# Ledger of designs, part 18: VH-VL binders against Cytidylate kinase (cmk)

Target 1, 230 residues: Cytidylate kinase (cmk), of Chloroflexus aggregans (b8ga54)
Amino acid sequence: MRVPQTIAIDGQSAAGKSTLGALLAEALGYLYFDTGVMYRALALAALRAGIDPDDEAALSELAHQLVIDVTQPTVADGRQYTVLVNGEDVTWAIRSPEVERIVSRAARFPSVRREMVRQQQLIGQRGRVVMVGRDIGTVVMPNADLKIYLQASLAERARRRAAELRSRNIDMPLEQIAAALAERDALDAHVSQPAADAIILVNDGLTPAEEVALVLNRFVYSEQALENGH
Key: E = the ipSAE of ESMFold2; O = the ipSAE of OpenDDE; V2 = 0.75 times the mean of E and O plus 0.25 times the DockQ between their complexes.

## First folded at step 11 (VH-VL; framework fv_vulinacimab)

Design s1 (from v10 with heavy chain G53D; at its last look DockQ between E and O 0.02; V2 from the best seeds 0.00; counts 0 for: pae E 20.7 > 2, placed apart)
Fold by OpenDDE, look of step 11:
Structure s1 (fold): chain C 230 residues (1-230), chain A 120 residues (1-120), chain B 112 residues (1-112)
Amino acid sequence: as target 1 above (230 residues)
Amino acid sequence: QVQLVQSGGGLVQPGGSLRLSCAASGFTFSDYYMSWVRQAPGKGLEWVSYISDSGGYTYYADSVKGRFTISRDNSKNTVNLQMNSLRAEDTAVYYCAKDLYDEWGYFDYWGQGTLVTVSS
Amino acid sequence: DVVMTQSPLSLPVTLGQPASISCRSSQSLLHSDEYNYLDWYVQKPGQSPQLLIYLGSNRASGVPDRISGSGSGTDFTLRISRVEAEDVGVYYCMQALEYPLTFGQGTKLEIK
């Protein structure tokens, strides 16, 4: 296999998609693109425009008016990518509590998602991108050079989530976490499946670095590509 | 990968009924609008109907209004087309199609098609 | 209803040569959001239709860069810079601005 120019990562909840995506992109010198940032950018724009997150019509119109771009980091401040809205750097602004509070509401409308996904695809078509999100391998980049479906056992995912919650000062029993994850899995199983041409990566017991290594070993990795990866 | 697998159809007399089904996989079905598009033998494409992601909204071409009913079951990832009072001019290959995004008729995936023949 | 008119309806092309298909709409497909709601599809022999271009000029995934869409308002063009054997099929434009969605008549591209 040649070095893939476009990499799609899907997977179960709490499987570690974003972590794998970021590290893989770094290893290849590619753009790491979490599609969630597009919706955050929209939410920010909505807030600035005074648009109600429940106003579908206004949000749809706004979405079409925005030019949202995602690029490799342009500032060495710890960011994984640079997010631009109409040319303005909003990388950190989109992470505000105000945005977090409304992003799910603003992003739930089909008309809004239509435009966001459109712009996501445009970014993906540039190549040299690792994209993480929803239905990436089947809908957003169905022809991605490499498709990964990240999977982990329920027990492992529960442990990971428990650790995450503890880091946020939330102590929840593992059994309760597992039950919640199982419920989500059941819902997802009925509506979404891995792409047939996706590699299934089970990351139980693996470190993020080991996961990346496994992925990289699946294709002919060129030193030239690495050098060009910055 | 995204798959749309169709079933149903066949030969029916004028005035008869048929039900088409389309089973979807490979994407979050409940997030996308679904449509039916048909193609008469040797002819072009004609949009027939679409249904919103939740099933709350349906639209029909004038040529099928009152006769065809589009429905979906998001728990089963299926979209259906109930065709009643069929006419000879309804003879066509019927395609189910997935919206590229959530709405507005960008069809990135199509079913394999199902032939419906209405003849005496 | 929006009427879509394609030309030509038959397009014989020599391999390696460029091809162009015109699509005209009876009303402007330019939305207030500044996008043209015009799609291009191709139906290859024995296959289901497949998306080539959406919103006038955006290539669908997997579509080679030798295929492009252009135009705005009421006049649109699909271009293939170098026709290949795999390009044989019937091409349709479709407006998605308003319902009912309407297709052009189709353009049959064949190799001479």
Scores: ipSAE 0.019, ipTM 0.506, lowest interface PAE 7.3, mean pLDDT 90
Fold by ESMFold2, look of step 11:
Structure s1 (fold): chain C 230 residues (1-230), chain A 120 residues (1-120), chain B 112 residues (1-112)
Amino acid sequence: as target 1 above (230 residues)
Amino acid sequence: QVQLVQSGGGLVQPGGSLRLSCAASGFTFSDYYMSWVRQAPGKGLEWVSYISDSGGYTYYADSVKGRFTISRDNSKNTVNLQMNSLRAEDTAVYYCAKDLYDEWGYFDYWGQGTLVTVSS
Amino acid sequence: DVVMTQSPLSLPVTLGQPASISCRSSQSLLHSDEYNYLDWYVQKPGQSPQLLIYLGSNRASGVPDRISGSGSGTDFTLRISRVEAEDVGVYYCMQALEYPLTFGQGTKLEIK
């Protein structure tokens, strides 16, 4: 029996990509990671080097100098993966508020994105991976054995984001959250396209357990999935 | 209201071809797998083929593999079954069926069925 | 292929009385996600099949609560607590664990 070796999960912001990706990877014993960590690692390195996040030439040079790797957890501290920048474990440092504030600015440059995608492709080539992002099935792993594109209604995504923010003690009105999600969708439209061969999964009304069971039964263990995983 | 309307059946000779069509309405067709299931006269149900929501994956029962081709057109909300090299044992009522993609993988709606008769 | 075996194949029942149909699988249908990948369909006279039960025990939309599914692993049962005239038809179990999907032989339920 041969299950898919590479699984790409793309989809809308707040659609639950990371939850599905982590659960699938756990069930299969695979590496799980969100490609956003690549850009957070670059943003961290830029902050440490005093590089302006709006300076494309400096960021592009920095991106080419960095070796960013993502592996199975190397420390039992609740992490879902280990992120290394030139061998330094930055797994938690890339989640700082300082990185969060600048990551979108650093990530917007085409030359930066090209180098980050190249490094994502190297990680994907190792197989046994569930990779989550916005262009995984179209650009990073165009030949992934299984491609999933997650969708949920704007209302459902706003409710999920509100719950996430409340877990961080931020109580933001649903209408404000929905407006921010709509703005984010517009900013991301050119990079967040479903692959032609992606399975479109609309998950309104599904629990995470129901989503995982559906994907495993229909797309991982089915005879078609096993044949395509050849 | 979910509706699957089938067409394209009829009488053909052994070795002939037919194309079955199933037109869908009342749901977001491009989100769901579709299957064909057949029932020979006086017999039980036999699953024939499925096609994924995008059309990127297809699978066939051994009895029809190499002779039947399932396809879909998401812009027209149709799923089709091209049936070539037909044999007498292919005589059956053919149903298209909607998969319960979001509700875990079972056929919650079926077309009305179309009869295919393969006879000399 | 997973072989599905139903019993009985013919089931005459008195109106208002209970009915049970057994379905046995040649291998376990219980997946590691803890769901049983077994559904039940009915085909009423002159009609297309209709989904009754999915994942072993869940009623499909519009199915009355007098119809239920139970069982796990290799042995499953469809029960009708009070047979009504509308229940006449042929009942099929189907496994959805692996392809090709396979059905039982069918059980013809009749009012006697």
Scores: ipSAE 0.000, ipTM 0.404, lowest interface PAE 20.7, mean pLDDT 84
ESMFold2 (binder alone), look of step 11: mean pLDDT 93; pTM 0.952

Design s2 (from v10 with light chain H31Y; at its last look DockQ between E and O 0.05; V2 from the best seeds 0.00; counts 0 for: pae O 13.0 > 2, placed apart)
Fold by OpenDDE, look of step 11:
Formats: structure tokens, sequence, C-alpha cells
Structure s2 (fold): chain C 230 residues (1-230), chain A 120 residues (1-120), chain B 112 residues (1-112)
């Protein structure tokens, strides 16, 4: 197998998709693209335009007017990628508390999400990208060269989720988290399944480096290509 | 601490009008959506109206659309509900509620409630 | 409108025993891999409603860990591991994915 140009990473909640995606992209010299940033960019634009996060019509129109681009880091300030909205670098602006407060509400509308997916696909078509998010291998990049579905045990995912929640100042018992994740898994099994051609990667007991190694070992990888990617 | 103190309400005849007010404190008022939720006697909760932080956008339940008007004065940290053309089915305890941001839910604080009785 | 259906509507429980309330929505409340637009509220006797659970499974501040929310999509559950006297009240689920915001019918929890 030749080195894939497009890599789609899906997986269970709290399985570590973002971590794998970022590390894999770094290893290959590819763009790491978490699709969530698209919605954050929209939220930022909405705030600037004074558009209500509950105004579906206005948000949909805004989404269609925005040109959101994601590229490899253009500034050495610790960013994993550069996010542009109509040519403006908004990489850090999209991380503001104001955006954080409204992004979910602004992003919940199907019409908005449809447009975001369209723009995500444009980025994916450029190649040399590791894209992480929801339904990447089935909806966003159905023709991705490599599709990964990341899995982890419920217990491990619960711990990871707990840590994430704590970072957001939410303290939740593991049992409660596990219950929520389990029910979500059950729903996803019927609604959103891994792509038929996706590799299933179970990362229980694996370090992030080991996960990357497992993926890289699945295709022809040259050290020279790695060096050129950095 | 966050406080929502309501005023207004009372007894009114069908076709009459009432104005409810909710005074907020303990948070940056203009950053949050405010809502009115009502509860008919012995019944469940019914969302009535939503207003954005700036007041520039409002939502209404179909049951009150065209009759009720939600407004806010951010300089006074108040949200109001003007109720016109009142009907018997509008009889309820009305609550003002503070919105949560998207990441964290919708109604974390509620007023004490105000009884509105529409009767001949 | 999204229809929210709770069951049971009446829930008599013995002190110390667990309780479970079901909430079903007429359409999925899931919009991302992490969150559902589903909240749980409780209205205790003579009081205003208060938030218990937000976004499906997140416990509000001050809510004891014996109370939990779970579920995703169209099926949600509120659980109380050990019912106490202070848990008496009417419990409501609410969806906030679409307007109008809609509540379940309410579940009245009482002590046997």
Amino acid sequence: as target 1 above (230 residues)
Amino acid sequence: QVQLVQSGGGLVQPGGSLRLSCAASGFTFSDYYMSWVRQAPGKGLEWVSYISGSGGYTYYADSVKGRFTISRDNSKNTVNLQMNSLRAEDTAVYYCAKDLYDEWGYFDYWGQGTLVTVSS
Amino acid sequence: DVVMTQSPLSLPVTLGQPASISCRSSQSLLYSDEYNYLDWYVQKPGQSPQLLIYLGSNRASGVPDRISGSGSGTDFTLRISRVEAEDVGVYYCMQALEYPLTFGQGTKLEIK
C-alpha cells in the first residue's frame, strides 16, 4: 500500500481521535484538520456579525458566505493548524470564551452543517491531510485513501472523558460518564457505523506513539518522506 | 450570587393585559439569553418566549405569538413580558429563567414565579 | 414540534431504593459526537424548577452524584441510585435542539 494522501479518522467518543490525528499528521508532514474548527470559525463570524446563535436562517446564509480555510501552521506559536476566515487568520480567535459559549448552538442546524461539510471536502481534496471529526470516512471523505475507526474500552474512554470534562471545570463520576458513553455507542451502532473499508484500531494499552506506529506500518512508508514532511 | 426577582402579574379579565418583570443580578446580564416559562395550575412546564442577550432576537411559542412581547433593558438588568389579549388558558405561574451557554445547558436559574390569573 | 414523552408519569418509590425515569424524543437530539440537547429539571413542592442535568449527562452544580443522566439520540434516562426524601417532586425533561423548546409531561416522584 502506498502512503495515503487522505486519511480519515472516525471513532468512538473519547477514544483519542484528535491525539492520533495530530500525531499521525505530524509524522507524515500532513495537515491535521479537526473539523470542529470549522464550526468555531462560523461561531466567531456570527459573533462579529451580531447574528443570534438561534437564528438558523441567518447562520445558514452566513455559512454560505464564509470562506473557511485550514492550512498547516503558518506561525510558530504552538498552533497545530492555521484557520482562515475570508483570508483572515483567526486561529486563536476561535478559541475565545465567547466562541466557546455559542459554537454548539450555532453548529446544530443541518443546513449549516451541510455547508461546513462542503467546505471540509474542499480542504480534503487537496490531499496530504489527516481529517478528524464525525462521519469523516462515510460522509466528508468517502474516498479517503485510508480510513481509521478508533476504538477503546468503555472504561478507558470514561477515564479520558472524565479528564476532558475536568479540564472544562466539570466533575462527573466515572459511572455516569460510562453509562452515557455506552448508550451513545448503542445509538451510533445503528445510526453511524464505521466505513466498510475502515481499519479498526483498538488502542487499549497503547501509547500514542504505538498507535501511530501501527498505522504507519500498514502502508509503504519511507524515512525520506518523513524527513521531507518536517 | 445569581438572583432573579419577579414582579407583576395578578388577576385580569379575558382580553385584558398584564406586564411581568424580572430583575436580574449576580451575572453579566447582557451576555445571556432570558426566557419565560409558564405552568398552568396542576400542569407541566411550557416554554413561552426567548430573548437574546442584546434583545435583537426573540422567539415565541405559537400559543402566545402575536399577543405576548418579550423585551429587556440591559441598563437595568430586567427582562419583561407584556401580555395582551389574555385568555383563560394563559392562567399560570410564569417563571423567568436565565440561559446557560451552549456548552452547559439552558436554564440554570429561575425566578420565584408570578401567578397570572385570567378569569371573568 | 419535537414531542417529549416521559414514563412513568407517576413514580412511587421506597426510601433508599433506586428510581428511573425515561424520556423519549420524537426526533434525535444529537448534533455532535459529544452532546445531546436534553436537560432534566426537578420542581420540588412549593419551589421553582431547578436544573439537574444538562446536555444529557452533565450534572449541574450542587446536584448529588446519586443522580445521573444518560442516553443519546431519542432515548434518555434519569437515574437516582438511592432515593431520599428530598428527591420528592416533579421531574421534567426538555429538548433545546429545536424551537419551540418542549418539555416532557413531568414525572411525579413520591415516597411510598
Scores: ipSAE 0.005, ipTM 0.486, lowest interface PAE 13.0, mean pLDDT 89
Fold by ESMFold2, look of step 11:
Formats: C-alpha cells, structure tokens, sequence
Structure s2 (fold): chain C 230 residues (1-230), chain A 120 residues (1-120), chain B 112 residues (1-112)
C-alpha cells in the first residue's frame, strides 16, 4: 500500500501549520521543511553583505549565488532540520530577530521567489517530505500527493498567541495580537490561497495531537487515501 | 546613543519607602517593556519587575509583590519603582533595563545602577 | 521558577588561552518557535551588566567574534577563543523564556 510521499501544508499565519507539519513528519519519518528557511537564508546573506533588502537586482543576484539545502538533522542539538548555504551550516544563524524582521521584504520580489521556488522544487523531488509554506500546494509542489490548507478563526489564533505569551508570564493585549494577525492575513492574501485539490482543515477546538491523528487516520492511512496512491 | 539614567535611592530604615526613577533616551520608549533588576552586595542578579510599553500590564517577582509598584510616564520617558515596606534583604544596587519588543526580550541596555541600603 | 546552574563559579585563565563557561537550565529553553531563550551577560568591575549573547548564539552589537555562544535545550556554553585582559568580569547566563527571568550564579573570570 502507498502512503502520500509528498505532503503540502499551506494556511493562515499562526494557524499552527508548522506544528502540524513537524508532528506529521515525525510520525511518518519524513523530512519536515518550512520553506521560510530559504528566505531566512537569503536575508542572512543580505545582512552579512550589507545589501539593502529592498534592492531587487542585488537580492536576485545573491539568490542565484546561494545553494540552499535542507536535510534531516546532522547535529544532535534539538534542531528539526539542518539548513546549509553553500555548504555552511546556518541552521541557527538564520534564527535572529534581525533576520526575521527583514525576511518579508527580501521575499516579496518575483525574481527572488522564482529562484527560491526552483530550489524548493529540487528538495521536494526527493520525496518523503512534509513541506510547509504559503504556496506549496499551488506553486512548489502542485502535484503533491496530499495537500492541506490549515485555517483557524482570527479569534482562536489570537487566543493561542495570547496563551503562549501567558505561559511565559507575559501579558499582552488581545486586541493588539488580533490586529497584528489581521494585518498579516491581508498581506498574505494574494499568495496564500488553497489549491483546488487541497483538504481544508479548520482546527478551531483541536489539540495538535487530535489534529495529527485526524490527518493520519483520515487522509494518510485511510483505505481511500491508500487506494488513490498519490 | 541609547541611555538609561537612574536617580533616587539612598539609606532608609526598615519599613521605610523610596522611589527610584529611570529616564530613557535614544529609542521609542513606549514600544518597549521596561524591567528592574537588582543585585544584593556580593550576590548575583535578580529580576524584580516589568511594565508593558503602554503601562497597562505589570508583573512582579514574588519577593516584592505587594510592596513594590512599577509605573511609567511615556510623556516624560521615565520608568519608576515605588518601594514600600522595605526590608534589609531589599538592600541592593537596582538597575533599570530595556526589555521586550514584541515576542523577544533581552536586556541590551542597562541603567548605571542605584544603591538602596535598608538598615537600622 | 527555572533554575539556572553555571560552572565553574571561578575561572582563572592564562592570557591568550581559551575559556569556556557552562550553563544548565532545569527545563528546556528551546521553544516551539525554534528559538533558545538563553542570554549571556558580563559584568565588568564597577560596571552594569552588558549583553554578550542573546537567543543562545546571537552576538550582541560590539561584541568581538572571539566570544561565542552555543548549545540548545538545557545545556549551553559561552566560549572565549582567546582571553584578553578586557574579558575580566563576572559572566551570567539568564533564561529569557518565562518570567520571573532567572540568572545563573555567575562565573568570575580572572587572569592567572
């Protein structure tokens, strides 16, 4: 019997797609891959080179100079994957607030996205992968065996973010959190749309464990999913 | 560039009160949480309290709850620590520090420190 | 509260030699956002603490590249590849994951 070899997860910001993707990949023994790391790697390289993240020509040239690969962890330090840029391990270096703050600016240019998508497609062709992003099921892996579009209400996403901060004993106004999420939704709307053949999963009221079990039992190991074989 | 200039402090008897002040410059003050951190003589660092950028939320270490009140005046770019019912164990150098912006916080700038001595 | 444990508490080193300070937390500081919420500070004699490393491995502005942070989860290390006289001071790790923020006991670095 055949299980999906390529799984695309798209969805709204803060809907929990990285959590679902990582847990699903762990359950299947697959590579978990958040395509945002491609753009974080580019942003890191731009910061190191002193390149303005709003300079499309310089960024496009830089993107073509970089060879970015994502693999299973190669170091036992708690990482979910290893990110290499021209052979350099940048897995943790791409994790800074400075990189995060410019990544959207670096990622907005079509010429940059075309090159990053090309490299994402090469990684996806290896199979046994769960790839998380905004346009995975429509652009990166249009023929993925399983496509999930993850949604949660604005209220639920704001509540989850607030609860995360409260677990750290940080109080932050719920209205502020909701407004930031709504602005992100508007910014992402033209890129993040469900593929026509995507399963729409609304996860309001589900725990991560319940969500993973639902996906595995209904869409990965069900008799219908195994018969469809792709 | 960024400066945190502290004032207040001094010698006080147990049960007394003091008010510490911290004047900020060189950054958009209201965007940041502010914290107080203290260091007893010959000891390490202990976080005391934070206040949110707007001033609407506060949080305190158990050792000072009910006795200390953190506040801020964003029109004057100041954060204050009102210390009441002082005890000998409150003797320390007190630092104000720039804290959270959104989801990340680290004390990238500290005030010069203000000594508070509580003794009879 | 998260307990932070440093070792050694006293670290005499020879100028030009490497130094290493260990910090262990009572719970993982690697959060679901894939950040390690661990900072390192130095307090030089007579001065306020100064940020060296944030989020486990990120060097603060103005910190020389001979000072680095590594580790993940519960075990972290600050390394100075070549100790210089200006490095004298007390080094603290701090967990930045949850309030109350908590510091290690401090490691006093001295030149032999």
Amino acid sequence: as target 1 above (230 residues)
Amino acid sequence: QVQLVQSGGGLVQPGGSLRLSCAASGFTFSDYYMSWVRQAPGKGLEWVSYISGSGGYTYYADSVKGRFTISRDNSKNTVNLQMNSLRAEDTAVYYCAKDLYDEWGYFDYWGQGTLVTVSS
Amino acid sequence: DVVMTQSPLSLPVTLGQPASISCRSSQSLLYSDEYNYLDWYVQKPGQSPQLLIYLGSNRASGVPDRISGSGSGTDFTLRISRVEAEDVGVYYCMQALEYPLTFGQGTKLEIK
Scores: ipSAE 0.557, ipTM 0.838, lowest interface PAE 2.2, mean pLDDT 90
ESMFold2 (binder alone), look of step 11: mean pLDDT 93; pTM 0.948

Design s3 (from v10 with heavy chain G53D Y101E; at its last look DockQ between E and O 0.03; V2 from the best seeds 0.00; counts 0 for: pae E 13.9 > 2, placed apart)
Fold by OpenDDE, look of step 11:
Structure s3 (fold): chain C 230 residues (1-230), chain A 120 residues (1-120), chain B 112 residues (1-112)
Amino acid sequence: as target 1 above (230 residues)
Amino acid sequence: QVQLVQSGGGLVQPGGSLRLSCAASGFTFSDYYMSWVRQAPGKGLEWVSYISDSGGYTYYADSVKGRFTISRDNSKNTVNLQMNSLRAEDTAVYYCAKDLEDEWGYFDYWGQGTLVTVSS
Amino acid sequence: DVVMTQSPLSLPVTLGQPASISCRSSQSLLHSDEYNYLDWYVQKPGQSPQLLIYLGSNRASGVPDRISGSGSGTDFTLRISRVEAEDVGVYYCMQALEYPLTFGQGTKLEIK
């Protein structure tokens, strides 16, 4: 198998999709792209325009007017990618608490999501992309060269989530985290199905580096390909 | 505001024909799918027909295939239902409905309804 | 065709009390995009149907938060936390996963 040009990563909540995606992209010299940033960009734009996150019509119109782009990091400030809205760098602006509070509301409408998917697909069509999110392998990039579904035990995911939360100065009991993840799993049980041609990667007991190695070993890896990716 | 105003319908004998019309306003008509849904007296809702935004694709319930024709004129913001070879079981209030989003099949606005009675 | 089955068909409710309507589909309405293609509509007396819930759990514009939709796959529920007089009408679920679009039988909500 040749080196895949497009890689889709789906998986359970707290399974480590972002970590795998970022490391894999780095190894290949690809763009790492979390699709969530698209919705955050929309939310930011909505806030700036004074649009109510419950106003479907206005949000849909806004979504169609925005040109959201994601590129490899253009600034060496620790970012994993650069997010542009109509040419403006909003990479860090989309991480504001105000955006975080409304992004789920602004992103729930089908018309909005449809437009976001369209724009995500445009990025995917460029190739040399590792895209992470929901329904990437089925909806966003159904023809991705490589599809990965990442999963892990509830206990392992709870530990990982706990570590993430602590890094954000949030101390939540492990049992509470596990309960929340279990509820999420239940809600997603019928929704988060891996693509039929996705590889299932169970990462219990694996380091991020080991996960990357497992993925890379599935296709012909050439040093020249890496050089061309940088 | 979105408005769907229907016209046509009435009483017709079995084997006869009627044409229903629905005039749309308050939205970009050409961007949305339109449907007809009917309701027999004292009964539930039954989807009848669907037409794409451009009119390039049409869909029909098996019960009306070959007899009914859905069409639209985007220059006039109208959707129509030509009903031929009408049967007694076609007696119903017919509603035109606007799709919420392209190809999603959700109806966020409905016309006021038009009664079609097929009887000898 | 996808068969939609509602229960109950008649729902007498006391004002201020909660109400629940079940809708079951003959096949899963969960799409690969992780959404359930299930709508809820209400037809109030003498009126045209109106959209309440789309994609299983999303409220249409103007729908109060006391009305909610839940469920996934083949089993769905419409809930009204506190029934008001304005809630009287016939409620329908509809699948939009595939053609032909099909409705449930309808549930008539009345005040006791």
Scores: ipSAE 0.000, ipTM 0.496, lowest interface PAE 13.4, mean pLDDT 90
Fold by ESMFold2, look of step 11:
Structure s3 (fold): chain C 230 residues (1-230), chain A 120 residues (1-120), chain B 112 residues (1-112)
Amino acid sequence: as target 1 above (230 residues)
Amino acid sequence: QVQLVQSGGGLVQPGGSLRLSCAASGFTFSDYYMSWVRQAPGKGLEWVSYISDSGGYTYYADSVKGRFTISRDNSKNTVNLQMNSLRAEDTAVYYCAKDLEDEWGYFDYWGQGTLVTVSS
Amino acid sequence: DVVMTQSPLSLPVTLGQPASISCRSSQSLLHSDEYNYLDWYVQKPGQSPQLLIYLGSNRASGVPDRISGSGSGTDFTLRISRVEAEDVGVYYCMQALEYPLTFGQGTKLEIK
């Protein structure tokens, strides 16, 4: 069948990439994951080994020693996917506060990113995957059957972030949220770019369900998508 | 109305054990991390331990590591602190506290406090 | 461990006057998500601690607007623009970036 086997979703912070990715993967029966889990897995392993998250050489060596895999859920406990490190199920352990505290430090090194991307590429080669990140369509899956670059207006993204924060009992002024998102856009402009062949999707005013239906109708099951699939 | 109701304190001899309990109501308990924080008489606050929303992950201050065990029962909306090998320095009012977010330590609700006294 | 240092440790204030409490951390509290992981709590006489400010500057629910937090990185300030009798208590800052979570020594605010 010519339905896209590999789907890359990149886009702006707070544009809804994870929601779209998870719903799209569910509709297709595909694996879904955000590539950030790879860096969380490395951070967990670094903590367990007592490795300084600022030591690039040690982290790079550790990254080369690990086999990180992401699969469909293997346990019915509310997970969206199963994460394995050298065969150990670490799906929930990578969500610990200790991991979260250091993951961005561990993830910043080019040598670490290169090895993590290599392992992401191995997962993508299996097909039937929706992968969400910053550079999926340009670096991880440059030949993905469908590439989506998700955008929303600053106002819409601020509103979505405000709702998310309020669900956690954080009442942050909308102006402050918008300013933070604009600053993040500026920081991301030169490292997170749409692939040349990406579909630019502006999702202002769409519910998650409407957005998924739009993507399926226009970009997965459309005449053009069916012609271009494998 | 969010409530954290504590029980289980008292007087115990050095080397003894106590189990503190904290019963939660007024929120979806299983969505939130829980912590224990203690305050020695006349002193400031010291964080003791946390447990993740599912109970799958725990962490302890060095001063209690290996002696205290935090646990939770999401079916009963309780978090517990098993304190073994108690020392005089463990004498404090112990508070259970609810995180505002499930991964970050800022505590929007606190229990009433339970006094633990370790003395011969 | 991140050391949190408060000053002053004792703060007598006249009703209706402003008050400020300083909190300094031994390491930056700015996370990669651009938030400062610094909370403020008050413990009123005979009560449990109560959240006032989270993420450096956000007021918790029910906290009056005369109480505010500011600062970034290693230096933070709690301000009370007009002290009321109900503000009496011990104020603590706490860092929430790195475990173990650590508190300042406390600042006892008293009405003169």
Scores: ipSAE 0.000, ipTM 0.481, lowest interface PAE 13.9, mean pLDDT 85
ESMFold2 (binder alone), look of step 11: mean pLDDT 93; pTM 0.948

